# VHH binders against q75qn6r703to848: the designs that were tried, part 9

Target 1, 146 residues: q75qn6r703to848
Amino acid sequence: KPSMIQENLFIGGGLAARSIYTLQHLGITHVLCLCANEIGQSDTQYPDLFEYQNFSITDDEDSNIESIFQEALDFIKHGEETGGKILVHCFEGRSRSATVVLAYLMLQKKLTLLEAWSKLRKVHRRAQPNDGFARILINLDKKCHG

## First folded at step 3 (VHH)

Design b02 (framework vhh_gefurulimab)
Fold by ESMFold2-Fast, scan of step 3:
Structure b02 (fold): chain B 146 residues (1-146), chain A 123 residues (1-123)
Amino acid sequence: as target 1 above (146 residues)
Amino acid sequence: EVQLVESGGGLVKPGGSLRLSCAASGRTLSSYAAAWFRQAPGKEREFVSAISYGGSTTYADSVKGRFTISRDNAKNSLYLQMNSLRAEDTAVYYCAAHRITWKLYEPSLYDYWGQGTLVTVSS
């Protein structure tokens, strides 16, 4: 099941994204997918129930996940402004989704990386950005708070 | 953002003890996970021990049971108590601080490093 980061923001993996009943019960209206290439997102979408934003980011240290931050955060903001709730997910709910959530907390909520990490880890113990993504987040923290 | 300064290194006999200190300035160390790494001549930098924001500790297998990491948030300092020292513990010891706790063993993720302090175990 998805982990609740805040009232309107959830994180999970592919299994969480497939649990349509659970998503509806939680009031989720927007789904941000970071692993569309891996789960055949076009074959598993329910556009009558949810609004989707899809990215195909590989979970490796060379992936330029920073390139999608602005668009991903704009989608989360759009979901918030419409009174909805957003699920951010990747295949395992460990690296890609955790990275985007941390970026959101830092850029939109103005938290330091330490504060964002503490908030995420408390509710989603499996959060574990890969080393390349960790470096991106550290550099982001320096730009925002250095 | 954080400046780290090590002290306490020196020459010690096998079986002896030594305590390393790392003083932090600029930012509060308690806001970071902190770690000790070491590098022997001709070898790569290796993980020794780490302490999380919450005080949870982890140790490399080679030092487990012999070394103890601790911090004093009021003094903004990190310590490494080294007991039962062996010749293979001879190295330059570095303290480091980082904002990401799940990768405690990876040197490249640490942004703040001390200058190092030499520990020589005479054999």
Scores: ipSAE 0.000, ipTM 0.251, lowest interface PAE 11.5, mean pLDDT 83

Design b03 (framework vhh_gefurulimab)
Fold by ESMFold2-Fast, scan of step 3:
Structure b03 (fold): chain B 146 residues (1-146), chain A 123 residues (1-123)
Amino acid sequence: as target 1 above (146 residues)
Amino acid sequence: EVQLVESGGGLVKPGGSLRLSCAASGRTLSSYAAAWFRQAPGKEREFVSAISYGGSTTYADSVKGRFTISRDNAKNSLYLQMNSLRAEDTAVYYCAAKRVTYRLYEPSLYDYWGQGTLVTVSS
């Protein structure tokens, strides 16, 4: 099952994203996938039910996840402003999805990395960006807050 | 499988307006993300605007505030309302569709393309 970060924002893994009944029960309308090639989301699954944004980002320290932040945040913002609820997911729900959620909380909600991390860990204990993603988030925190 | 046919192109003076249409057949556009691209003489295809399955829109910086993308699922059609046209907007305009919303700006990732409609902005 997806973890609720705030009323309109959820995080999960690939299995959570495939549970249509659970997604509809929670009122999720938008699905942001960070592992499209990895879980076979090369095609749209249920476009009549959900709006999708799909990326293929590897969970590696050298992966350029920062390059998709703006597009991912724009998608989350769109979902929020249409009164929808967004699921951010990757394969395990641990590194890639956590990184994008943290970036969203820092850039759009203006939280520090420490505040964003505290908020995420309280509801999603599996959250753990890999070392490369952690460095990206630390550098982002310095740019926003010195 | 989706087939796309553009229409509405023509000659217009700077500051004028045109509305481009893209009619889909074979399958419905409602299951696809759809976009407009353009190609000026001697240049590569460039992104103009896109609309997702749910209706969210995105625009290239050069057209923001002047162009509006929309879709009508009942008519299985995509539109581009072009206002305040400039000489630099002269191009063949292409309708395109893809199954996923991944990288809407990248022409090489689109599955289906129309044949294009010419827009000439000149005095």
Scores: ipSAE 0.000, ipTM 0.146, lowest interface PAE 14.0, mean pLDDT 83

Design b04 (framework vhh_gefurulimab)
Fold by ESMFold2-Fast, scan of step 3:
Structure b04 (fold): chain B 146 residues (1-146), chain A 123 residues (1-123)
Amino acid sequence: as target 1 above (146 residues)
Amino acid sequence: EVQLVESGGGLVKPGGSLRLSCAASGRTLSSYAAAWFRQAPGKEREFVSAISYGGSTTYADSVKGRFTISRDNAKNSLYLQMNSLRAEDTAVYYCAAHRTVWGLYEPHRYDYWGQGTLVTVSS
C-alpha cells in the first residue's frame, strides 16, 4: 500500500506500483519510477491506465540522483496541474523515492529539509535516504533554506 | 566523538524567559545535526527542537512560536531561547547530537548526550 504524503502525492515501493486496483482506487494517474532498470519483467507498466516517467537510479551513495531532480519534479507538477495524483516509487520505497519526495517538498513546497523530513516520516516510517543522498539534500537545504 | 555540556537552567515564573546553552568539545558540533530534548519526572524524553548542519530548524508543536533554536559554529555551541514559559515546560533539558538528519526525532537514535540542565517554571 502506498503512503499518502499529501492528497495528490504518494510514495511506495515496487509492490505498491504494481497493485493496479489499489492505485486506481486511490485515484492515482501518474507514476514516477526511479528503478526502471531494476524492476525486471515481473513489474510491468500499464500505460493505458497511467502516465509514466521512468529513471534508472541505483541506490548507491555515489549515484547522482540530483541530476534527475528537475525532470522528476516537473513530472510531479504536471500531474498535479492536470488534477491527477502521483505515486513516486523505487524498488524498496526507502531511499530513492524518499529522496525525490524530500527534494519536491523543499524545492516546490518551500519546506526546509527538517520540515520535509518531519512530514515524510509521520506517514512513511521506512523512509531513509542513503548517506550520499543525505549529503545532496543537506547541500540543497543550505543553498535554498540555510 | 563529541562531548556536550548544557547550562542556563533555573527557576522562572510563568511568562518568563531562559536561554539554554550547549557547549561541544571533542569534535565540531557543525558536523552534526543537533537537538534539544526534555524529560519531566516520570515521563519519557520528548523532542523539543532541532537544527541541521544546513541551518534548517524544526520544533515540537507545543513550543513552536515560543522557543528558538540557534547555533554558533565559531563557538561550537547550540542555544535554545525559551520565551513565554509555562508550568508544562518544567523538565530537565538535554542537548543531543546526531550525524544524520534521519534519526533526529527519536531519543534512542542519539549517541551523544549532555547531562541535562533543570528548568523549573512555577510561581
Scores: ipSAE 0.251, ipTM 0.625, lowest interface PAE 3.2, mean pLDDT 86

Design b05 (framework vhh_8cml_1)
Fold by ESMFold2-Fast, scan of step 3:
Order: structure tokens, then C-alpha cells, then sequence
Structure b05 (fold): chain B 146 residues (1-146), chain A 124 residues (1-124)
């Protein structure tokens, strides 16, 4: 159920995050949750099996998702440095998780927004940042690339 | 983002009980896992108890297991530590802390926000 973006990075929704056997089979060791305060998410974590980083970001055009980019990317880097694999997820796997993955590809992998978007959509057709998040990513692209 | 204020500390004799409260300001309280730490004079802060975002998962230090209970009320933006069967070695300043970084890690340096602490003294 989670989509593989690269060997060590996966994206999904809440159901993917609850599928413990699937996560273990894929070798996932780190879970980045962007919807921790939503019903049915916060108490289905298994800290003996995975490392977690949790954020509560609403899927809304006015949400300040940009404020968590650095901390989220640091967590992904931590997972990579330990030889682990990371799942980035939100409730539906459409907007919040897609936005963080795109920011990671742009800031850490140095892709343009167009390149990052193409890479993500090829493996995860459900990816669709809301219009506010899309504007944040476009602005980030302008700062990183001409 | 969140400010924490502890209360409920005091002087109690061995075998007594105290209930600590940690009041959080801000609308993001329910997005944080909360922990209680304590510090004796000249010592580093040590882990006491941890509670999940919704309150469904808790963990305790070996010294706290069976004696202390952590709970939270997200509607009141408050976390509690009920301490029973208190011992002299429980004496210290008790701190409330919030983290988003890594779930159920017990290291103080991984916590994002800290209160100023409340003194607990267990002495006859």
C-alpha cells in the first residue's frame, strides 16, 4: 500500500501506516506522521518497532506546512543515515505527505519542482497538494532555481 | 509554540501522594506527546513518564512503574502525574515537557518545550 519514491523513502496514508506487517516486510524503520491529532492515528503507533516523528498539520490552504519542512527533512536524513527506510504519511496520502516529499526532493535531492512532481506522480498518482501548499512549493522552487 | 506551567508540588511524608499538573497554552497541545522528567540537585534530568497524543499509550521509568500514573485532558490542555507511595528518593524538581521529534525517546535533549518545574520534597 505505500508507494516507493526511492529505495529508502515511501509515501502513504493512514491505512498504510497501520499495516504493521507490510511496513516490516518493506523494511521501514522510521515513520513521519503529518496528521497525528486526527481520529484513529495517535494511538496506533508501535515505538518498539519504529521511530516516529509526529506533526499535526491541517490539510488547508492557510496551514503553515512550510514551518515543519526543516525538522521533517532532518528526520528523513536521520533515517537515511541509520540505513533505515522512511514512510511519510498523512490521513489520505494526497496533500500533506505529498508536499513534504516534494520539499525533500527539492531541498535535499536538489530537483526542480517539475522534476520532483514528475518523480512523485509516476509512482503515486494520488499526490495532489492543496492550492496553498502548491504556492509554497512554487515559491520554494523560485528561491532554489532561476 | 507551546508554553508549559507545572503546579501541584509540595512537601509530603514518605508513603504519601501528590498530583502534579502541567497546563499548556496554545491550540497545538493535542499534537504533542508529553513527558514528565525530574532533577535532583547536581544531577541531570531523568525520565519519569510519557503519554501519547491521545492518551492511549503511556510508559514509565522503572522507579515510577506501579506508583505513578500519567494522564491528560486535551480539552483542558493539561497533563497530570499522580504520584503514590512516595519515597525520599523521589525528591526533586519535576518538569513537564513536550516533543514532536521522535516518539517515546527518553532522552531529555529530544524534547522541544519545557516548563520551569515544580518542587517535590519527600521528607519526614
Amino acid sequence: as target 1 above (146 residues)
Amino acid sequence: EVQLVESGGGLVQPGGSLRLSCAASGRTFSSYAMGWFRQAPGQEREFVALISYSGGSTDYSDSAKGRFTISRDNAKNTVYLQMNSLKPEDTGVYFCAAHRSTWKLYEPHLYDYWGQGTQVTVSS
Scores: ipSAE 0.000, ipTM 0.137, lowest interface PAE 16.8, mean pLDDT 82

Design b06 (framework vhh_gefurulimab)
Fold by ESMFold2-Fast, scan of step 3:
Structure b06 (fold): chain B 146 residues (1-146), chain A 123 residues (1-123)
Amino acid sequence: as target 1 above (146 residues)
Amino acid sequence: EVQLVESGGGLVKPGGSLRLSCAASGRTLSSYAAAWFRQAPGKEREFVSAISYGGSTTYADSVKGRFTISRDNAKNSLYLQMNSLRAEDTAVYYCAAGRYTWKLTEPKLYDYWGQGTLVTVSS
């Protein structure tokens, strides 16, 4: 059961990404995966049903998650522009996916980190970026809204 | 799109010091995870040290306390300060950079590699 952040954007974990019936029922057309190596791309890749963008990012304070922001956000934007709905997911739906969603809300929707966090937490209580990712988001907030 | 060129290798006596440099062009290293790997004759390539995109450093047990990795964003360069060198440190040292490097110790996750610089530790 993915959580709806906005009409065309959802967040979840690996279990949500495997629930093909649920994804189709929600109208999801695009799947952004941040844990491809952990879940096995072949087992989760249904190219006839969904468009995919896959990244292998470790949920570690030292992971270079900011390096994938531009490509991840471009994928979300293109899914949005095609009239589709996007699922952003990682293995647990807690840290990596939350970080990318927060970056999207800040960079594309022009929200402050506090506004983005409040919006996400309201619909997805398990969201908890690790401390390294939190520092990246705080620095991003300062650059956009300092 | 990143090109890496190592320098600073050479012959040094046990207990001595060397500083390796890795100059990057094409893009800024600050946008990448960067690492040093080494390969001794007849052995496979092994992890030495890495610096994450966030600036956190990791060291192999064999070099911890003796080697220091650092990055100078103004010079777009990566460094490895090698102190208290041992004969077992003799190897070709490689600089590497990766955009999607989710495991810093894994050489297969680095997209860009330098040509290598030889370090020989002998009396």
Scores: ipSAE 0.000, ipTM 0.127, lowest interface PAE 15.6, mean pLDDT 83

Design b07 (framework vhh_gefurulimab)
Fold by ESMFold2-Fast, scan of step 3:
Structure b07 (fold): chain B 146 residues (1-146), chain A 123 residues (1-123)
Amino acid sequence: as target 1 above (146 residues)
Amino acid sequence: EVQLVESGGGLVKPGGSLRLSCAASGFTFSKYAAAWFRQAPGKEREFVSAISYGGSTTYADSVKGRFTISRDNAKNSLYLQMNSLRAEDTAVYYCAATRTIFKGYEPHLYDYWGQGTLVTVSS
């Protein structure tokens, strides 16, 4: 089951993303996938039910997850502007999706990394960016608040 | 309840080695990131090295290749092996821990601090 970060934004893993009934019940209209190659997720899966943005980011310390931040955040904004609700997910709902949600909270909601982390952990205790992603977020925090 | 106690500081000549230890009590150390910071008189606390709950490590550019951070989760202990010491390494060294998985470079990210151990590198 996806965790609610805010009224229009949810986080989850691959199992949550495959639970179409649950997504419809929650009113989710937009699905941001960060593990497309890994789980076979594609823009043809359920295009009549959801809008998709698919990325194939490996959950390791050397992955360039920051390269997709702008496009991912634009997708979240588009979903919000159309009155929709967005699910951000990866395979485990732990590292990749947590990293993108934290970037969103920092860049769009203007929170510090610690404020964003505290907000996310209260609703999604599995959140745990890998050390490389954590470094990217810390550098982002310094850029915004250094 | 939560305490970090450093040991192993002392006087050493340039090129020498020293091993610092930090004993943690009052929490499960292995679940959180931990770090070493240092502070010379009249200067800000600066980042030295950090280790994640999973054991991945990060080093300040000034100590890369010379210092090694490690942990022993069964003993709730953090270590800093310092090799090829330089006069510029002279400082009080602090052990720090957070209740999150993040390892970071900023002192404010760390919730728990030891009292420090003095390292003097002098001929």
Scores: ipSAE 0.000, ipTM 0.157, lowest interface PAE 12.4, mean pLDDT 83

Design b08 (framework vhh_gefurulimab)
Fold by ESMFold2-Fast, scan of step 3:
Structure b08 (fold): chain B 146 residues (1-146), chain A 123 residues (1-123)
Amino acid sequence: as target 1 above (146 residues)
Amino acid sequence: EVQLVESGGGLVKPGGSLRLSCAASGRTLSSYAAAWFRQAPGKEREFVSAITWGGKTTYADSVKGRFTISRDNAKNSLYLQMNSLRAEDTAVYYCAAHRSTYYLSDSHRYDYWGQGTLVTVSS
């Protein structure tokens, strides 16, 4: 159920994150959650099976998702360096997780926003950052390329 | 955002026991890995113990077998039971919360900290 962005990076929603058999079958070892307050972490997460990083970011135009970018990307990078595979997820798999994945592709993989967006939409048609997050990504693109 | 308040510190004789408490507000602590750190005068901040929301515990070698970390999710609280206290345990003790089960002993990874509670082991 999670969409594969690259060999070691996946995106999904809350249902994908709770599909433990599927995560293990795909070889996922690290789970980055952006909707911790919405999924009931204490009884729906398996810290003995996966390494987790949890954030509680609301999916609205005024949320400061930019504030967690560095920590989120550091987690993804560390998961990669340990030979692991990472799932980035939020509740719907539409806005918050898409925004973090796009930031990762732009900052770590040095893609433009257009290139990152094209890459993500090919494998995950549900991707749709809200207007506030879109503005953050556009400003990030200007910083990296203008 | 999590707010943390420590209590239970005080003066105790060598060989004595103390139980530290850390009350969390703003968010449920059970959704975080939580830890105790300490800092003695003139020393760097030192990792003491951590617990994940799944109950997995980690201890610094200096306290292993003497200290026990636990949490009570119903009370939204973290505890440190300290037994067989030594003069070397004298420090300000801090509770901290982390959004990850990763980097549990690295103080730089913790975003939420209490103000600290002083533990003095003397005589």
Scores: ipSAE 0.000, ipTM 0.214, lowest interface PAE 10.8, mean pLDDT 83

Design d01 (framework vhh_6fv0_2)
Fold by ESMFold2-Fast, scan of step 3:
Order: structure tokens, then sequence, then C-alpha cells
Structure d01 (fold): chain B 146 residues (1-146), chain A 123 residues (1-123)
């Protein structure tokens, strides 16, 4: 079951992304996947029901997740502009998807990291960026508000 | 090999109309969502419109809603953009693009675009 961060933005793991009836019931139209190579998406996507953006980011401290922030945020904005709802997901719904959601809240919604983290944790207690991703978000916070 | 070829651009006056076409080959056209994106001088790429594989879902940039209509003919492997009531702000190089399966979706920063077709709106 995906967690609702705001009316048009949801977060989840691989199981949430595969629950097609649940996604349709929630009105989700756009699926942002951060773990494409890990889940073998060629057999599990429904391209006429959902617009997909797929990235293959490993959940490692050394992964360059920052490199996909702009494209990921553009996709979320695209879904918003079309009156749709977006699911951001990775394999476990913990690190990669949480990191992208936090970046979105900071860069697009102009929240501080603490505000974004508080907002996300209230609805999605599994959220736990790895230490490398946490450092990226802290540095982003300093650039925006330092 | 995926090939996308745009055509139909040209010079029009404000309020004029153009119909852009994109001929696609090298993939099963009906299985992929298609996009129109544009780039104006001294501006970045911007998304204009999206259409699902069946044509059952369409989406538009706010500034073009009611003026532009995206459509597709899957039997002819062709994507279209009907542009009405053209404004100077619509002047740009227009590109068609397809989504990629299992890797990444084509974004405005993506490489999976055709050569483009130029739209000029002269006052």
Amino acid sequence: as target 1 above (146 residues)
Amino acid sequence: QVQLQESGGGLVQPGGSLRLSCAASGFTFSDYWMYWVRQAPEKGLEWVSTISGSGGRTYYKDSVKGRFTVSRDNAKNTLYLQMNSLKPEDAAQYYCAKSYWGTYKLTPEGQLRGQGTQVTVSS
C-alpha cells in the first residue's frame, strides 16, 4: 500500500507499484521507478494505464542519486501539471524513493530538510535514506538555506 | 534501430495553424507513450504534450491547452500535433520522443529525440 505524502504524491516499494488495482483506485497516473534493473520491469509494467519514468539507482552510499534529481522532479511536475497523481517507488520503499521525495519537497516546495523529513516520516515511517544519501540531502539543505 | 523524423514546421503569423508529424520506425509504435517537446532560442527543453500507446490518454502543457491537440495513427506509425492559435511564445524547434522500457523514460534532457522541425511565429 503506498503512503500519501500529499494529494498528488505517493511513496512505496515494489509491492505497492505492482498493485495495479490499488494504483487505479487511488487515481495514480504516473509511476517513477528508481530500481528498474533490480525488479525486471519488462514483465510488470502497464504502459497504457500509467506513464513511467525508470531509473536504475543502487541503494549504496556511493550511488550518484543526485544526478537524477532534476529529471525525477521534472517527471513529478509533469504528472502534477496533467492533473495526475504520482507514485515514487524503489524496491523497499525506504532509501532511494525517500531521498527523491525529500529532494522534491526541498527543491520544488521550498521546505527545509527538517520540515521535509517531518512531513515524510508522519506518513511513511519506513523512510530511511542511506548515509550517503543523507549527506547529499544535508548538503542540498545548506545550499538552499545556508 | 529507433528512428523518429519530424516534419510540418514553418513560418506562420500569430493566430495561424500548423500540423506537425512524426514518422516512427524501428519499434512497435503502439506499445509506447509518445511526447512532443520543444526548445526555444535561449531556453531549455520544455514538455508540450503526451499521448499513451492507444491514444486513450493525452496530456498538455498548461499554456497550450485548448490550442494544441496530440493524436496518433498506429496503423501508419505516425504521431501528430495540431497547433492552432499560434503565439510568438510557441516559436521553437519541436521534437517528438518515445519512452524507453526497463531503463529510463525520455525526459527533456534525453537523447531519444528526432532531428526536430522548426516553428517560427512572426509578428
Scores: ipSAE 0.033, ipTM 0.335, lowest interface PAE 7.2, mean pLDDT 83

Design d02 (framework vhh_6fv0_2)
Fold by ESMFold2-Fast, scan of step 3:
Formats: structure tokens, C-alpha cells, sequence
Structure d02 (fold): chain B 146 residues (1-146), chain A 121 residues (1-121)
């Protein structure tokens, strides 16, 4: 089951993303996938139900996850501006999706990393960016709030 | 090679109507959400409408809701924007764009040459 971070933003793993009826019941309209090649996700899988944004990011300390931040956050904002609700997911719902959600809370909602982390962990205890992603978020926090 | 060709723009008086068309080629049109974006001379690109790959979902900028209707014919690889009750504020170059958010830099990149819409009286 996806975890609700705010009224229009949810986080989950591959199982949550496959729970189509649950996503429909929650009113999710936009699916942001960070593990598309890993799970065979396509933007035409359920095109009548969802608008998709698909990325293939490895859960690896050397992965360039920061390179997709702008595009991912623009997709979330588009979902918001269109009155939709967004699911951000990866395979395990632990590292990649948590990293993008934290970046969103910091860059669009103007939260500090500590505030964003606290908000996310209260609803999604599985959240744990890998060490490389954690360094990216710490550096982002210093740039936004230094 | 992706090609998008807009048409249907012109001069209309306030309250008038225009129907824009976009002919797509070089890709599987039915797999992509399509966008209408516009740009007035002193302004940046602004999102106007989105239609899902199947045509089952449509999205509109608040100021055009109820007046504009986006549609598509996947068999003809064509996207449409029906514009009713046009206002002077709608005057702009209108572009057809392929993609879903994240495939291009925000604001959304356009591919066609655009079609000019002028609203005056």
C-alpha cells in the first residue's frame, strides 16, 4: 500500500505500483517510476488511468539520481497543477523513491532536509537513501539553507 | 525523425472560435501524451493542455478550462485543440509538443513551428 506524504503525494515500491485498484481508490493520476527497466514499466501500461514518467535509476551510491531531480519534480508539479495525485515509486520503496520525495520537499516545499526526513519517516519507515544519495541530499540542504 | 506540424491559427474577434490541428509523424503517436503550449511575445512558454496517450485523460490551464477542448485521433496521428470563447489574453503562438513530463526541460520543449493565434477587435 502506498504511504501518503501529503494529500496529493504518495510513495511506494513495486508492489504498491502494481496495486492498480488501490491507486485508483486513492485518486492517483500520475505515476513517477524510478526503476522502469527493472520492472518493465511503460507509459502505455494503463494509459487510460495514469500519466507516467519513467526513469531507470540504479540503487547505487554512484548513480546520478540528482540528474533527474528537475524532471521528476516538474512531473510532480504538473500533477499538482492539473489537480492530480502523484505516486513516486521504485522497486523496494526504500532508496530511490525516498530520495526524490526528499528533494521535492526541500526544493518545492522549502523544507530543510531534517524537516523533510522527519515528515517522510513518520509515514514511511522503510525510507533509507543509500549513502551516495544521502550525500547528494546533504549537499542540496547546504545550498538551499546555507 | 519526429515531426509535428501545427495549423489552424488565424485572426478572430473576442468570443470567436478556432480549431488547431497538429499532424504527427516519425514516432508511435498513440504511445505519447501530447501537449499544447503557447507563448505571447513578452512571456515565456505556458502550458495550456495535456492529453494522455489514449485520449482518456485531458488537462487544462485554469484560465482556459471550459473554453478549450483538446482531443486526438490516434488512427490519423493528429492532435486537436478546439478554442471557444476566445479572449485577447489567448493571443499567442501555439505549439504542439510530444512527451510526458520529464522527457524535456521545463518549460516543455516544443517541436513544431507553431501556429499564430491573434484575438483583436
Amino acid sequence: as target 1 above (146 residues)
Amino acid sequence: QVQLQESGGGLVQPGGSLRLSCAASGFTFSNYAMYWVRQAPEKGLEWVSTISSSGGRTYYKDSVKGRFTVSRDNAKNTLYLQMNSLKPEDAAQYYCARGYWGSSTYPLDYRGQGTQVTVSS
Scores: ipSAE 0.023, ipTM 0.225, lowest interface PAE 5.0, mean pLDDT 83

Design d03 (framework vhh_6fv0_2)
Fold by ESMFold2-Fast, scan of step 3:
Structure d03 (fold): chain B 146 residues (1-146), chain A 121 residues (1-121)
Amino acid sequence: as target 1 above (146 residues)
Amino acid sequence: QVQLQESGGGLVQPGGSLRLSCAASGFTFSTYWMYWVRQAPEKGLEWVSTISTGGGRTYYKDSVKGRFTVSRDNAKNTLYLQMNSLKPEDAAQYYCAKGYYEGSTYHLDYRGQGTQVTVSS
């Protein structure tokens, strides 16, 4: 079951992304996948139901998740501007998807990391960026608010 | 090479109707989501409508809901926008656009010259 962060923004794992009926019922129109190779996302898409953006980022402290932030946020903005609702997901809905959602809240909604983290944790308790991603977010917070 | 050619614009009175067409070539039209966007002389580019690859999903800007209908004919590589109950605020240059991927990244591209819609008495 995806968690609703805002009326038009949801977070989840691979099982949530595969639940086509649930996605349609929630009104989701855009699916942002951060673990495409891991779950074979590019091989099992329903392009008449959803628009997709696929990335293959490993959940490792050394992964350069920062490199896809601009493209991921542009896709979320595209979905918002076309009246849609977006699901951001990775395999477990814990680290990669949480990191992108936090970056979106900080860069697009102008929240501090503390404010973004508080907002996300209230609706999605399994959110836990790995230590490398946490450092990226802390550095982003300093750049925007330091 | 991707080509998009809009047509069907013109001058109408408030409350009038127009049907816009977009002839697409240079790509497999049936595999792309298509969009209508517009730009008025003193305003930025605005999204108007979206249609999925087979027409199973359609979306509209709030101000045009109930008045505009997007459709497509994949056999003819043509996108349509039926505009009813036209208002002065609908006056703009209308463009069709396609979504596409470069690698894993989604983009929206509008390349045609557009078709002008003018609404006045």
Scores: ipSAE 0.015, ipTM 0.461, lowest interface PAE 7.2, mean pLDDT 85

Design d04 (framework vhh_6fv0_2)
Fold by ESMFold2-Fast, scan of step 3:
Structure d04 (fold): chain B 146 residues (1-146), chain A 121 residues (1-121)
Amino acid sequence: as target 1 above (146 residues)
Amino acid sequence: QVQLQESGGGLVQPGGSLRLSCAASGFTFSKYYMYWVRQAPEKGLEWVSTISSGGDRTYYKDSVKGRFTVSRDNAKNTLYLQMNSLKPEDAAQYYCAREYWGTSGPYFDYRGQGTQVTVSS
């Protein structure tokens, strides 16, 4: 089951992203996938129902996840502006999706990392960016808020 | 003891119309999303349409948008699919399905015999 971060933004894993039942029950219209290479058919099973944006980012400390932040956040903003609801997901709903959601809350919603983290963890207990991604977010926080 | 019974299929010429019905029993119909799915010979199962539990949200496969309309009558425990401007590629066995959450594979809990739709000139 995806967790609701705000009225129009959800986070989840690959299983949740493949469940047409779950997506439609929640009113999701846009699916941002960060693990397209690992879950295969998630972006092709229901293209008639959902708008997809796919990235293939490995969940390791050396992955350049920050390189896709702008495109991922633009997709979330597009979904919001069209009155839609967005699911951000990766394979386990733990690291990659959590990292992008945190970046969104910091860059688009102007929250500090502590505020963004508190908001996410309250609704999604499994959120746990890997150490490399955590370092990226901490550095982002310092650049934005000192 | 979930039972779904489809009806309304038949032979129609291209451009024709059919109205499919699905009679549901064995569960609280008004609390479940319902689906129409189809399977043509030698092809996989295809999702066609979805309707929310209250009937306030509907979703369609792109190739049927504007031609098919899904609706439901919760008082009668019945799901409908109005099919207009039928094309040869719409020919298939049509099934209604109750929402189903799985870990992999199909996400539809369909148990009926389905109803056959043939489109031929």
Scores: ipSAE 0.000, ipTM 0.127, lowest interface PAE 17.4, mean pLDDT 81

Design d05 (framework vhh_6fv0_2)
Fold by ESMFold2-Fast, scan of step 3:
Structure d05 (fold): chain B 146 residues (1-146), chain A 123 residues (1-123)
Amino acid sequence: as target 1 above (146 residues)
Amino acid sequence: QVQLQESGGGLVQPGGSLRLSCAASGFTFSDYAMYWVRQAPEKGLEWVSTISGSGGRTYYKDSVKGRFTVSRDNAKNTLYLQMNSLKPEDAAQYYCAKRYWGTSKDTPEGQYRGQGTQVTVSS
C-alpha cells in the first residue's frame, strides 16, 4: 500500500501502482512511474482514470536520475495545480521513487536533505536511495543550502 | 508521424468568447490524454487544461476554471477548448499537446505540440 508523504503525495512500489482499488480508494489522479520498462507502460493500463508520466531509470549507482528531476517535479506540480493526488513509484518503492520524492521536498518544499529524509522515513521506512543517488542528493543539498 | 494543427484563434474584446480546435493525426488519439498550453509574450509555456483519453476527466488552471471548457471528439480525432469571458491576461499563442508541457525534453522543438493559434484580447 502506498505511504502518504503529504495530503496530495504518495510513494509506493509497482504492486501498489497496479492496484486500481488502492489507487481509487486513496483518490490518486496522477501516477509517476520510474520503472516503465520493468513493469510495462503504466499509461496503457488505465488511461481514462489516471494521468501518467513514465520514465525508465535503472536502480544503479551510475544511473543519471538527476536528468529527469525537472520533468518529474513539473509533473508533480501539474498534479498539485489540478487539485489531484500523485503517486510516485518504482519497482520496489525503495530507491528510485524515494530519490525523486526527496528531490521534490528539497526543491519545491525548500527542505534540507536531512529534513526531507526525516519526513520520508517517518512514513516510508523502506526508503533507501542507492549510494549513487545518495551522492546526487547530497550534491543537490550543497547547491540549494550551501 | 504525430501531427497537431490548432485553429480558431483571433481577436476578441474582453468578455468575448472563442472556440479553439486541434486536429490530431499519426497516433491513436483516444489512447492519450491531451493538453492545452499557452505562451504569452515574455513568458514561458503555461499549462491551461488537460482531458483524459475518454474525455471522462478534465482539469484546469485555477485562473480559467468556470470560463474554459475542454472537450474531445475521438471519432473525429479532434480536441476543443471553449473559452468564455476572455480577459486581457488570456492573450497568448495557444497550443495543443500530446505530452505534458512542463518537460523541455517533451517539447524542446515543439515536436509534441502544434504550431499554435494566436488569441488576442484587445483593450
Scores: ipSAE 0.005, ipTM 0.237, lowest interface PAE 11.5, mean pLDDT 81

Design d06 (framework vhh_etentamig_d1)
Fold by ESMFold2-Fast, scan of step 3:
Structure d06 (fold): chain B 146 residues (1-146), chain A 123 residues (1-123)
Amino acid sequence: as target 1 above (146 residues)
Amino acid sequence: EVQLLESGGGLVQPGGSLRLSCAASGFTFSDYAMYWVRQAPGKGPEWVSTISGSGGRTYYADSVKGRFTISRDNSKNTLYLQMNSLRAEDTAVYYCARSYWGTYKGTPEFDYRGQGTLVTVSS
């Protein structure tokens, strides 16, 4: 089952993303996939039911997840502006998806990292960015809030 | 249309080596983790090895660790299994498989499997 971060934003892993009935029941219309290199991008998606954005980011401390922030956040905003609901997911629903959600809360919702982390952990205790991604988020927090 | 085609199986003596290949088509190969699964006569399927989409991570069943090496060439859409120090118990049909969802270890839910290639290890 996806975890609800806010009315229009959900986080999950691969099992959550493949649960079509659950996604439709929750009203999800947009799916942001961060693990396309692991679970594929094209022939097992349902474009007639959902709008997709796919990225291939490995869950590795050296992965440049920051490089996709702008496009990922634009997709989330697009889903919101169209009155939709967005699922952000990766393979485990732990590191990559948590990192993108935290970046969204900090950059679009103007939360500090501590505020974003508290909000996410309250509904999704599995959230655990790897050490490299954590450093990226800390640096982002310093840039946004000094 | 997704297609997976295994090759390289055959008869080999104990202690010998074989290299299996799997030619993939109809999908973006580098976006998928790939699996080798085997099925011995009269037994259920056994997971052998997994490789991540990028090739950066590999996983092996304890029964083959140290003897088998999984690899991939994403420019050629080809998956490989190098099998060394073969034993009679390695005799099985070997399948190339893809999973849209699943774990890197074990037999996840496969969305596509090839027809298999027979490996017989006997003296």
Scores: ipSAE 0.005, ipTM 0.171, lowest interface PAE 13.6, mean pLDDT 84

